# Designs tried in a protein design chat: VH-VL binders against Rho GTPase-activating protein 7 (ROPGAP7). Part 3

Target 1, 201 residues: Rho GTPase-activating protein 7 (ROPGAP7), of Arabidopsis thaliana (Mouse-ear cress) (q8rwq4r167to367)
Amino acid sequence: LALEDIDGSPSFLEKALQFIEKYGTKIEGILRQSADVEEVERRVQEYEQGKTEFTFDEDPHVVGDCIKHVLRELPSSPVSASCCTALLEAYRIESKEARISSLRSAIAETFPEPNRRLLQRILKMMHTISSHSHENRMNPNAVAACMAPLLLRPLLAGECDLEDDFDGGEDNSAQLLAAANAANNAQAIITVLLEDYGSIF
Below, E stands for the ipSAE of ESMFold2; O stands for the ipSAE of OpenDDE; V2 stands for 0.75 times the mean of E and O plus 0.25 times the DockQ between their complexes.

## First folded at step 1 (VH-VL)

Design l2h28 (framework fv_lecanemab; at its last look DockQ between E and O 0.06; V2 from the best seeds 0.00; counts 0 for: pae O 11.4 > 2, placed apart)
Fold by ESMFold2, look of step 2:
Structure l2h28 (fold): chain C 201 residues (1-201), chain A 123 residues (1-123), chain B 112 residues (1-112)
Amino acid sequence: as target 1 above (201 residues)
Amino acid sequence: EVQLVESGGGLVQPGGSLRLSCSASGFTFSDYGMHWVRQAPGKGLEWVAYISSSGSTIYYGDTVKGRFTISRDNAKNSLFLQMSSLRAEDTAVYYCARGEWFGELYDYYMDVWGQGTTVTVSS
Amino acid sequence: DVVMTQSPLSLPVTPGAPASISCRSSQSLLHSNGYNYLEWYLQKPGQSPKLLIYLGSNRASGVPDRFSGSGSGTDFTLRISRVEAEDVGIYYCMQALQTPYTFGPGTKLEIK
């Protein structure tokens, strides 16, 4: 499981999420400010070599990028293609109450339990950050913009076809519009999940 | 009219200290993060420091970290740069600049700049 | 730190001709949110710098549409479709992805 090592202890990802929840709430631009790629890679190597705990003095931007590194490297997307399709269908419902209910149902009914738990855990960290936006300037939409492409990879890859979408991609303009729509939809879906976190999870 | 005015520049000996000020007007100062940027004579631009709107987040350039302190007084619409352990290479025109946040865009670009104040470290 | 380079460092142009300035970064400026955190600034002779372009391609307020930015990742271009006399000055690119924020060395645009 992405959140636990073989022995049941917290994984690198879980420890990084805990660090950001504790130390990232007052850091302006957390999850938006990037760290040096070489420093992030070095910190990952240090963990593998035995430095298994984050200390209070570590740079939160490095830790945030460690989270993104792990999400990029997962062999399976946190949200699979079929799950992305279910979320997109639920999101397109016009009524707010029906949309929230459908998003909750889609997550409960179509997500394998490990994937649901992983998504829920990452969204908890993101919700914590966005709840301190007056200090860190990262409102739900900004946090979603930074994280949605890592969570909803199949949607951005065009693997989630939906009725009434654009026709085939023979036209470069149609392909660019479809890609822009996918990115906007991914951000919008995650934004709703953050704004209505308590109702959905 | 949005305006930034720097002051406090002058001639200082190596190892000395100097405090720069930047006065803001024409906007709600406490809503914006602020930058210092410098330009040595005949050289390009070098970013020096940033302070968030509340003052809770501060970043420094590598060449000034540990020697310079950025601060602000939102009640007086004022930004400060306390410079210590000054070196000849700190000789520059120092600009203050207003940062801007766009919600989803979330960028640190500098949309309003002051006219600059000159610091000379020599003798 | 992200190292920024520019070419050419000096750019003489005839009035009315197009001009292009290249900027390269030592690391990708493409954020996970899909935006490139690259800015362009112009410093006219004797003046403070002024923002021209943000997020790689967006013109700042009041900037003429003859200025355009393009590129992604590590390679970016500022293009002026028809150079005018008031365009003279030094053009800097800057990355705003990670601290410390870093400028390129500048490109001096001159009328030939």
Scores: ipSAE 0.406, ipTM 0.780, lowest interface PAE 3.2, mean pLDDT 88
Fold by OpenDDE, look of step 2:
Structure l2h28 (fold): chain C 201 residues (1-201), chain A 123 residues (1-123), chain B 112 residues (1-112)
Amino acid sequence: as target 1 above (201 residues)
Amino acid sequence: EVQLVESGGGLVQPGGSLRLSCSASGFTFSDYGMHWVRQAPGKGLEWVAYISSSGSTIYYGDTVKGRFTISRDNAKNSLFLQMSSLRAEDTAVYYCARGEWFGELYDYYMDVWGQGTTVTVSS
Amino acid sequence: DVVMTQSPLSLPVTPGAPASISCRSSQSLLHSNGYNYLEWYLQKPGQSPKLLIYLGSNRASGVPDRFSGSGSGTDFTLRISRVEAEDVGIYYCMQALQTPYTFGPGTKLEIK
């Protein structure tokens, strides 16, 4: 699991998540503002070199980008194509209550346990951040915009079997539109998961 | 100063429609969920509807479901309540209130209220 | 829906005396996160409601320390250690555990 090392100890990702939950909640633009790439790389390297604890004086934006870095470097998407499809189908339900119920079911029934755990853990952090939007200016929608592309990769890549396959002819414009729609859907799904986090998890 | 100001109340006939507005100021409106709560004359408080900061999540009280529509325009710092098929029992002072998110962490629920706008449904 | 009840519905109090209002819910308001999702509101005559207590026992900003909330699960109490004239109004408990949010019927506090 991406959250635990081989010995069962918290992974780099888990420690970074904990740090953000503790010190990131009051930081304006947390998860949105990018840190210096070199600093992020340096911090990752330092961790590999034995600096395995995040201290209170570290830059939250660097740690946030470390989280993003880890998620990007995962060999497989945290959310598989089939899971993305299930989430999208659930999201398309018109009734708000039914949609939430369907999302809950999709997560519970479609996700392999490791993936479910990972998603839930990341969403927990995201929810914590978004709950302090009055301080950090990162409401659920903003947080989702930052993190959805990292979580729902297959959806953005067009790998989800959606019946409404836009027969995207070779027209570059159609492909761009499809990509934009996918991105919007991904953001919207994650937004709902954050807004109704307590009802879903 | 954090402030909510309701408007749009008035006299309407049964079966009629009315749109209420709530103008927010003094805070980042788009960061907060919003509520409508009403109070019939001489009665208690009744929760009417909720809308999340983005508008993606909406809940209604059972008495207004299917008749009322809550919406918001974050660019205009405005909350709305479109009321249709109005009934005599919908007569009330309608308050908008700032709310917090569901979940593990929140500071306040409904910590800011407007002064209310009066809706009277009568033949 | 969660049904909320309050007792008493009318509470005449002598200034300086303590007051206590009970609120009950038809189901537990204790969330898995360990918090009770119960709020107390005060509506003074001719005014909008104001938040007094959130999460069962936390005073809202600006609320005097003479107000306290206690309880867990289905039984909750609002206490005023020393009632003042400005405390006159209707007190409502509200559950915020699930939608629809539901209020108690209110308790009218009056000065004797």
Scores: ipSAE 0.008, ipTM 0.547, lowest interface PAE 8.9, mean pLDDT 90
Fold by ESMFold2-Fast, scan of step 1:
Structure l2h28 (fold): chain C 201 residues (1-201), chain A 123 residues (1-123), chain B 112 residues (1-112)
Amino acid sequence: as target 1 above (201 residues)
Amino acid sequence: EVQLVESGGGLVQPGGSLRLSCSASGFTFSDYGMHWVRQAPGKGLEWVAYISSSGSTIYYGDTVKGRFTISRDNAKNSLFLQMSSLRAEDTAVYYCARGEWFGELYDYYMDVWGQGTTVTVSS
Amino acid sequence: DVVMTQSPLSLPVTPGAPASISCRSSQSLLHSNGYNYLEWYLQKPGQSPKLLIYLGSNRASGVPDRFSGSGSGTDFTLRISRVEAEDVGIYYCMQALQTPYTFGPGTKLEIK
């Protein structure tokens, strides 16, 4: 869905992902460095008006933010609440090899095919970026930090069970700690998926 | 070994159609984007079309856009080029080539080529 | 579309001598990421093209070190330090910066 338009042609998201893979791998801070919000909004609007192709001379930071814009605007998260729970349970396994095997099984058995393909496609781009970290300064942890909140949105929204859940509105400091733990868990999960991409997909 | 073999070329009258095939062996076909490149008799190389590894992204050269359709069947390790509304200027040897234009940075070049199949458009 | 030109179009060379082929593009092939999206291919008589150089200066696997690529932006050079009989053929540069991808007209290298 998110990767193809109704007529089967590549979507805005797919074209943006391809642009980053071809032109973004050597760009320092790619996916982390923000572009001008006004410029990003203008570029998204241009797509809606028929400028459906990214040219080689586009600003990679603008294209990166276009990817984030699309993911943020999706009616449902790329990874559903139940799928986030499955990933979190698999991630909690202490043995590294068992953890990787469990993550692979969770993705294969729990994810609807469109969600699995979407996650895999986005992770492929992210893996390509992190593989060039010497040039772009974006290692797997850095790439995961930028993208995890957009991919595992239900985990951050409290729609999944969290280790040491603080579900009280009684104390705002407890809520801040819960939010920090959720963000750390999302980043860690995505980092493992990137570092062991070939074993999981 | 790593190999690409084209077939389907032949003599076609102007306005006709022809389907070219390319069979891949010796590598994981589904990991690579694929290209069609042609060469008219005594002339240079002309890029024709590209299809991504999954088949989701397709690009055409301006001279063939709207007349040619590139497709692939990863289960059969096969690449296709459906040609319609053929013109005399489409007469060429057609090569398939392995490469990735939108994948990893170093995968966009064409490192493996087939032997070519000849298409002649004549009345 | 990006127009590619090459010079010379015909290059007769004495065996063992050096050879140079120039390639020019109608617009810069240097992306803001620092890479020049320029490739060199060799087509030997009766054979399919083969990749020699990618990203302006990187030698493809199996290509002898007597071949080297240089240049940036709109001006590129392929050099052969010591021409051998097996180097005979037509050399093409190609830009991969934007679609449609375009080849140069080719340079025919012949032994004198």
Scores: ipSAE 0.006, ipTM 0.516, lowest interface PAE 12.3, mean pLDDT 85
ESMFold2 (binder alone), look of step 2: mean pLDDT 92; pTM 0.943
ESMFold2, look of step 4: ipSAE 0.265; ipTM 0.720
ESMFold2 (binder alone), look of step 4: mean pLDDT 92; pTM 0.944
OpenDDE, look of step 4: ipSAE 0.006; ipTM 0.516

Design m1h14 (framework fv_benmelstobart)
Fold by ESMFold2-Fast, scan of step 1:
Structure m1h14 (fold): chain C 201 residues (1-201), chain A 123 residues (1-123), chain B 107 residues (1-107)
Amino acid sequence: as target 1 above (201 residues)
Amino acid sequence: QITLKESGPTLVKPTQTLTLTCTVSGGSISSYYVHWIRQPPGKALEWLGVIYYSGSTDYNAAFMSRLTITKDNSKNQVVLTMNNMDPVDTATYYCARDSYDYEWGSYDAFDIWGQGTLVTVSS
Amino acid sequence: DIQMTQSPSSLSASVGDRVTITCKASQSISSYVAWYQQKPGKAPKLLIYAASSLQSGVPDRFSGSGYGTDFTFTISSLQPEDIATYFCQQSYSTPLTFGQGTKLEIK
């Protein structure tokens, strides 16, 4: 359970998400601005050694990077390859109203409950941040750019079903184009989920 | 106040490539989206594409095969490149900033426009 | 693509009149409509966004309404400086599309 420790207590991830929601909304560039890597690693280590609470005087950028660290280190992506494919298929629907409806259905019908719960929890924090963009300069597109690679890992790794997308050879330029397209799709999908959060969740 | 200004050649020959630059002052392009829109003389407005502050882009499918939008945050400039120009591409080209509500995000409406630059395509 | 059809294509009215322009989308677009004013030789100016929200600095005689496919733009009491071409725009789906315009002239 990424959101709960073995004994059912809130996990490091849940505590970090709550911290960002409470103290990160007015921080310019939150989730985008990187903290010192050594500071992030030290804070993760301190949690493992019993410093489990984030206090009000923590550096929000360090806590933001702790969230990214946890997501990067998860054994499996928050969204599986098959779930990424479902989201991509729904996203490709041309009508915005039908797209939103299809994304809602894809999430409700194809996601295992733990994955849906985890994605929704992370998107709630991201939605909170993007809703305060007048203070933090992080609109839905910006938050999606920072977080999409961590949430839709199989899409970026090329593990999703892409029939007929490589009709030609696999030279380096074709691989770079495919990677750029996957990154753009991941960001676009997460942006829609944030902009229409209330309609989808 | 944020202002946008288009610059580039005003006369292009058929088959040549058009390059237009949008220079932004009074604000950083790293903080918002910039769209390109064109208007042929006496006709309706036509959306070409957008570059988000992340550098990602979306294009009108009608132009996607010959259109590229890029930006340089350090110069505060957005660049439109369109290949294989044709007389039907004669139009006033505008760059414009996306209007948005901070609580609800982007409305993909254009609250600040450049003055426009007329590009004529002829032999 | 979503088509935006404006009516009428041109309109003549007197100062003080209530002026109404309509815009119809080829499919439901919720409230994702903006309205612009364009004077000859000038860039368009945003007046209304999200169907009914007045842009900052725009006089309150301008208003918008509608949801789904049918949208209305109103000038409650026409002033001489309001003579221009008006365009609607949908922001529901890419490509973003505009109406063909309504030319407003004084009688």
Scores: ipSAE 0.000, ipTM 0.437, lowest interface PAE 15.2, mean pLDDT 84

Design m1h18 (from m1h14 with heavy chain D98V S99P Y100S D101E Y102E E103D W104Y G105Y S106W Y107L D108G; framework fv_benmelstobart)
Fold by ESMFold2-Fast, scan of step 1:
Structure m1h18 (fold): chain C 201 residues (1-201), chain A 123 residues (1-123), chain B 107 residues (1-107)
Amino acid sequence: as target 1 above (201 residues)
Amino acid sequence: QITLKESGPTLVKPTQTLTLTCTVSGGSISSYYVHWIRQPPGKALEWLGVIYYSGSTDYNAAFMSRLTITKDNSKNQVVLTMNNMDPVDTATYYCARVPSEEDYYWLGAFDIWGQGTLVTVSS
Amino acid sequence: DIQMTQSPSSLSASVGDRVTITCKASQSISSYVAWYQQKPGKAPKLLIYAASSLQSGVPDRFSGSGYGTDFTFTISSLQPEDIATYFCQQSYSTPLTFGQGTKLEIK
């Protein structure tokens, strides 16, 4: 439902994703470079007040930040904690062929349909951007770095490793190292999903 | 081995225009991003702007109205022009590159820096 | 703009000591943090990128960690040649911004 309004029409998120696919592919640093926060907030408010279409002359960086704003404000992550765990387990398989197969299986068979659809839709836009990296300088790793924290929030929030937080008397630096590892894992997982998009979806 | 070197005037009077040149050796500027950063004496580093391989630019909003960065690929040179210099602009000016390699260009980390050139603004 | 607040502003340590410097971002910046070493009269040298990745050619006594808003830089066993000022930097969004620096001295 994040992609469709209650009446079945395309949502703000869906329209923003379409805009980036049509007009963002040649924009250097698309999805990485931030737009003016006030301009992003203004554009989100305009949508809520009935300005529901993105025109070709909109700032692509503003529209990119609108996508991030929507994802950041979702009540629950696009990928649940249990689904993040499934992706991480599949990603850890050393054989590339087995890894891709396991990621496909985890997504197709264990994800709730709305979550699978949302993840696939966002990855489609990300895949389109990374496919034009010679023009926009955003390869799969770069796109994954920008978007992974918004897609795999439970992994970054430590929900999968909650028990580790209470055991052993960890100090602050050990907790920060664990968080950095989680961020690297999230980016790596999304990078594989982008590089092998056609095989996984 | 790629090296960067800044050159230009070391003394500028208030209201004058500063022009600095970054000369690149050992590689082509057409394949990576070149940034300009400055550091007032004893203070933190300040990012000024970048010129991408395409020739597009981004500037720190604080300097945007008086800053221009250009490049000449045939000379392997990047030029920073800053108008209306003020004593507060006294700083060491650096050019630095971000690698275009898949491994970390996306992070905006500066792996190679010029030696820096001190520009003093006083009457 | 993203503000990077670095702590402490200065510290004094002995050879062989473990040294820790921290950096706090005013908003979440994922892992988009680099750490630099700067010696007097010289340009900064990149030590760590992506919060925790060691730059090639940099001794492994240097390390970084962190994600989101809180980042840490560590020298596991201080050497005399490590006396310098250290800076953190975010590259999550423009303008790119740096911490105010930490001056490290041998006592």
Scores: ipSAE 0.000, ipTM 0.437, lowest interface PAE 16.7, mean pLDDT 83

Design m1h20 (framework fv_benmelstobart)
Fold by ESMFold2-Fast, scan of step 1:
Parts: sequence; C-alpha cells; structure tokens
Structure m1h20 (fold): chain C 201 residues (1-201), chain A 124 residues (1-124), chain B 107 residues (1-107)
Amino acid sequence: as target 1 above (201 residues)
Amino acid sequence: QITLKESGPTLVKPTQTLTLTCTVSGGSISSYYVHWIRQPPGKALEWLGVIYYSGSTDYNAAFMSRLTITKDNSKNQVVLTMNNMDPVDTATYYCAREGSYYDFWDSGYGMDVWGQGTLVTVSS
Amino acid sequence: DIQMTQSPSSLSASVGDRVTITCKASQSISSYVAWYQQKPGKAPKLLIYAASSLQSGVPDRFSGSGYGTDFTFTISSLQPEDIATYFCQQSYSTPLTFGQGTKLEIK
C-alpha cells in the first residue's frame, strides 16, 4: 500500500525512491546527509497540494529525507515485531551460507506480502546506492546505518519476541548499551540483506 | 518530435581516437539522459556509457580507461571520445535518449529515441 | 555485471502465431527490463519498459511480463512486419546489459 495511492498510481514514496535511483547515485553522503527539516516539510506539503512530480533539479538530500519522513510516519513499521524476530533469529546463525538461506526463508514465509514488497522495494534503492559507493561514499554498511532504524523499528524499540539476556534495570548506561546493541543488530541485518540482495530476493 | 543523429568519421586507423557527435533536434538534452551503445556486425548490443541531465557520467568498466562522454546543452550535442581504437571496436555506434524527467517514474527505464547509428570501421 | 540470457537464439513462426521469447537475469532486477525490436539496418525500437509497460505508439499485440530474474516477451498474433531481432535489456544497475538477441523469421 505504501508504494501506491488508492487509485493505483505511484505513491509519493515510490516516486521518491525512483528519483534517488536515477539521480542520487553520484551524490556524496546520499541518505546520510540531512536536509533542512523546513525544506522537507515544505516538499511534503507541496505533494499534498498537488505537486506530485519530482523534477531533475530537486535537491537529492531533500528527496532522501522525504523517504525517511514517509517511513517514520507509517502507522506500522515496514517490518513487524514478529518479522524482526524472524530476521534476528536467522541472522544469529553462524554459518554465512545457512544465514543467507534462513533470511530468505524468513522473508518468504513470515512476511505479509505487502510488507515483503515494501521491504524489497526499499532495499532495491538502497542496493543501487551502495553499488555506487566509490562515487557516493555510501557502502552497504553506511546505507544500512541510515535506513535500518526506519525499517526495523520494533527491534530498536525492544518489541521483538526474543528473550533478552540483559534487563538490568533503570541504569542509563545499561539502557544506552542495550540501544546500541539493538542498533548494531538492525544495521548488521540490513547490511547482509544488501550484500546478498541477489541471493535473498 | 525529438530526433537524434550521430556524426563523425566512418573509418578510423588502429591506435587513433574516435570522436562521435550526437545532435539532438526537437527537444533539449538538458532534461534527460543520453546513452551511447554500439553493435559489432551481427552481434549483440553493448552499452558504453551515459551522461545524465546533471552532466555526470557512468561508463562500462570495460571502456572506462579510454572513454569520455561530454555534452553541451547550448549546442544540444553529446560527444563520445574513445581512445586507442582497435579493429575489434568496429561497430555501429548509436546514441539514445532515456525518457524525460517529466516521465521518470514510468518511461525512464527504457531508451525510447535512438539515432540512426553510424558504422565505424577500424582498419589499417 | 548482470548477465541477460535470452532464449531461443532464433525461431521461425507463421503469421498469426503466438510468439514467446524469454530472458533470464543472473540476479534479481525487480521489473527493470526493457524489450527492443531491431530490423536489419535500423536502430533498435523500444517496445516494452518496466517489464510490462507498453511504449506509446506500439501495437497491443506486444506484451511483457515477469519480475525478479525471469521475463517473458510475447507477440499475440505475429504480423509480417514483426520479422526482426528482439533484445531484452536490464536497467537495474550499471553497466546496462543486453541479451544476445532472438532472431524471428517467418516460415
């Protein structure tokens, strides 16, 4: 649903993803470098008022932030809590070959079809960007760092079903460590999905 | 209606530099991508490179060390320069447009307007 | 580089026949496939883009389908003017790559 408007035409998100694929591959720091919040809000409002096309002279950093805005504002995460759990379980397999196979199976078997399509579509754009890292300085790990929190939101919020080995209380340092570990896991999962995109999708 | 036309030498000696010009009529090159593709006689199409609306380029790695694509929006021309020509470079060379920025979300994934092609023979 | 493998390399068919050509990508390319028609001595002509979208001005007997790695191009009722070589092409990543071509002849 996030990729199509109610009348079946390409959504704001789909148009923004296509813009980044076509015009963003040579932009240094694309998806990492933030645009002014006010400019992003203005562009989103313009879309709602009927300016539904991105032209070649748009600022790629603004368009990148429009993608992040849409993902952040979705009523539910692109990947649900149970799907995050399935990805994390698959990722923990130590064998690289078995890990990739398990990630493929987790996505094929546990994801609702709209969520799978949305994740695959966003990963395609991310894969395109990371494939041009010599030009844009955004390798798979860097792209994953920028996008993983938006894609695997329940993992960062501690909403996954997997038992946590640590719940040591109200210590702020312990909370920061747990949050850092969750962020590292999210980034690592998305990095594998990007590096092995052709084997998984 | 937009039209593209290639021009340049039809015969090049080994080790010489090839320069081909793609002239665009009926529209501006400033708002779309222009690709260069070649086809050896009886063989498949081979992509050489592209120049984007911004002036940035991407090249096929097989040719990157000897290939340059430039454009002049005021002349509505795209120029391909390829150094150190070899007999295996004998081919028909095409320039082609990829959509326009007004249709990027749907038509931008195919090359919809092509020049007629120019046969370049590399021989002594 | 993404390799595009077409089959068959050549085929012969009669006017009115349904003709099918397939193209396989060495990795998933979503829907970023175009199909071109090339007649002897002429430049290629775009028929299908985004795997299944018909280029404006192209007869509706031409169609495309597929997603990921497997793509199909179909002519529902072959006409004499359709004699040509057909090529698939991916635009998912650079370098853009073409299939080896399928030569279509009337028998």
Scores: ipSAE 0.000, ipTM 0.450, lowest interface PAE 15.6, mean pLDDT 84

Design m1h29 (framework fv_benmelstobart)
Fold by ESMFold2-Fast, scan of step 1:
Structure m1h29 (fold): chain C 201 residues (1-201), chain A 122 residues (1-122), chain B 107 residues (1-107)
Amino acid sequence: as target 1 above (201 residues)
Amino acid sequence: QITLKESGPTLVKPTQTLTLTCTVSGGSISSYYVHWIRQPPGKALEWLGVIYYSGSTDYNAAFMSRLTITKDNSKNQVVLTMNNMDPVDTATYYCARDITIFGEVDYYFDYWGQGTLVTVSS
Amino acid sequence: DIQMTQSPSSLSASVGDRVTITCKASQSISSYVAWYQQKPGKAPKLLIYAASSLQSGVPDRFSGSGYGTDFTFTISSLQPEDIATYFCQQSYSTPLTFGQGTKLEIK
């Protein structure tokens, strides 16, 4: 349970997501701009020392990086390798309407409840940010690109059954092409989930 | 080796619509972003817009009311359409591929078309 | 919109000289800056991305540095083929914007 502490209270991640939704929508480059690594580490330590609430005067970029830090440090990816495979399979459907329907089915039928809940919660925050792109300059593609590597790690690691776009070539060139295709697929999948959030969830 | 090439009319009359096609070879446009950038003679580069591999687009607000970018993955072509051309739109128009770095989300142009000069005059 | 201001607008240097061009962003853009070289009649060529990363195939005499609002592009030992106009570009947010360019000429 990444969103709740053992006693059922909101977790560090949940509180950070709420902060970004409330105070991050007007911040240009939110989720894209990096904060100082030392400031992020300091804020994580402050949470452990009892500063469990994010106040209005926090740096939104630090809070954004706290979210990324938590996702990076999770013992397992928010979306498992098999779930990534299901999403990639659905995404590759040519028809937009069939694609959206298949993504909805994949999420509803293959995701364990905690993983579905976590993904939906993070996407809700991301959707809120991208809905204010006129103020923050973060459209759905930009938000997806910042977050997709943290959400679909098994896809980027080549752990999905359908990563057959690798066309050979040379070791170095082939590796770079495979990595680029995986990154683009991850971003495209998350972008569709953001743009059609209401139809999928 | 990735190659991009712009094609379309080189002379456009004021109020007409410009349509330019970017043909890509050596790589699939379904795998990266393609941008349109223009450069008036002797002036700075001016970003017009991008089409993402998903088919979504983002436009410079200065041109958004008259600009459309579309693509056909099967033909490996990206098309720019700009309405209501004016003499100030005279420029060399480029299409460019967005560099893809694993885990990064940077808008940089690692491969460019040769450019096509479009002159707007009566 | 983020405004990119280059300095100088033009400069003359001798072969072997160290050449420095600067860009200032109107707001903090972290390290999301690229530098391009454009020769007359040609498309721009990417030299540096992410403020300091050298593009593959580009000679190591080209380098970039900076963070936030102030960025520097350097040619450590100018060669005749480096005569061109150089542009910076911010990659932080759309619309993507370029500096006005620096025209480099040999003495």
Scores: ipSAE 0.000, ipTM 0.488, lowest interface PAE 13.3, mean pLDDT 85

Design m2h11 (framework fv_benmelstobart)
Fold by ESMFold2-Fast, scan of step 1:
Structure m2h11 (fold): chain C 201 residues (1-201), chain A 122 residues (1-122), chain B 107 residues (1-107)
Amino acid sequence: as target 1 above (201 residues)
Amino acid sequence: QITLKESGPTLVKPTQTLTLTCTVSGFTVSSNYVHWIRQPPGKALEWLGVIYSGGSTDYNAAFMSRLTITKDNSKNQVVLTMNNMDPVDTATYYCARDRYDILTGYEYFDYWGQGTLVTVSS
Amino acid sequence: DIQMTQSPSSLSASVGDRVTITCKASQDISNYVAWYQQKPGKAPKLLIYDASNLETGVPDRFSGSGYGTDFTFTISSLQPEDIATYFCQQYDNLPLTFGQGTKLEIK
């Protein structure tokens, strides 16, 4: 539903993803560089007022931030807490070949179809951007760093079963370390999904 | 122990294609990122490109039109191919392992090959 | 591209001296800086990563500091085996870029 409006037409998110694929591949720092907050807010309002098409002369950084805005505002994460746990378990397999196979199986077997479709669609755009890193300076690591917190929100919020050993009663530095580890795990998982996109999807 | 070793021709004529092989030991190219960096005599290091564990690549825009990096996981080898060599391409060529792990996230090099000097002249 | 500018390009110092090299990035790169030592005819060796973390096996007379655009590399008490060229490298964004190098010689 996130990709289609109630009448079945392409959603704001789908149109923004298509724009980035068409016009964002040669833009240095695409998805990393922040646009002016007021311009992003204005563009979201314009969509709600009937300007539902992105034209070739839009600012790609504004459109990139529109994608992040939509993902941030979704009522539920694109990847649920249980799906994040499945991805983290697969990612922790030390053998690279077994890791990729386990990630593919986790996605195919545990994800509800709408969530799998949404994740795959977003990763398709991200894969397209990282495939043009020569022009845009956004390799798989960089794209993953920008997008992972929006895709794997439950992992960052500590809602995954594998985080049970964290002791929140320790000092403030222990909490900061746990948050940093979660962010690094999210980025690493998304990086693998991008680098091995063809083997996983 | 971890080692990387470059091999290939040390002399190349202008307009010819350079092919260098990096053979690694102590880790697998299927689980690590391997970069190519070069250094012209007496000058700074220049990053050329990387091949990721999954086989995708990134290149420095300055070299992309004539540079290809490939690998063979079964042989544990990474191959650099650079077309249309010119005397200004004379440099020591290094392959290096990315210290990519969960704590660092980005690319710096914990192990380097010994380097191979490639001279381009007629 | 992110430009890394080192200062000085060369220096001479005596054994036991404190030596400081600086590196300036053309844009904010957080702490994503590594420092390498390169002796003549050899590959670079990693000394410092994440601006201030000492690589294992590297003597504690080597240190790094900095954040954002300004980075410093220090040898607290210069030893004869430290004569080398030192390079900084940013890894905030591709292409990866290096400083031009600082050649360190003993007097």
Scores: ipSAE 0.000, ipTM 0.446, lowest interface PAE 17.3, mean pLDDT 84

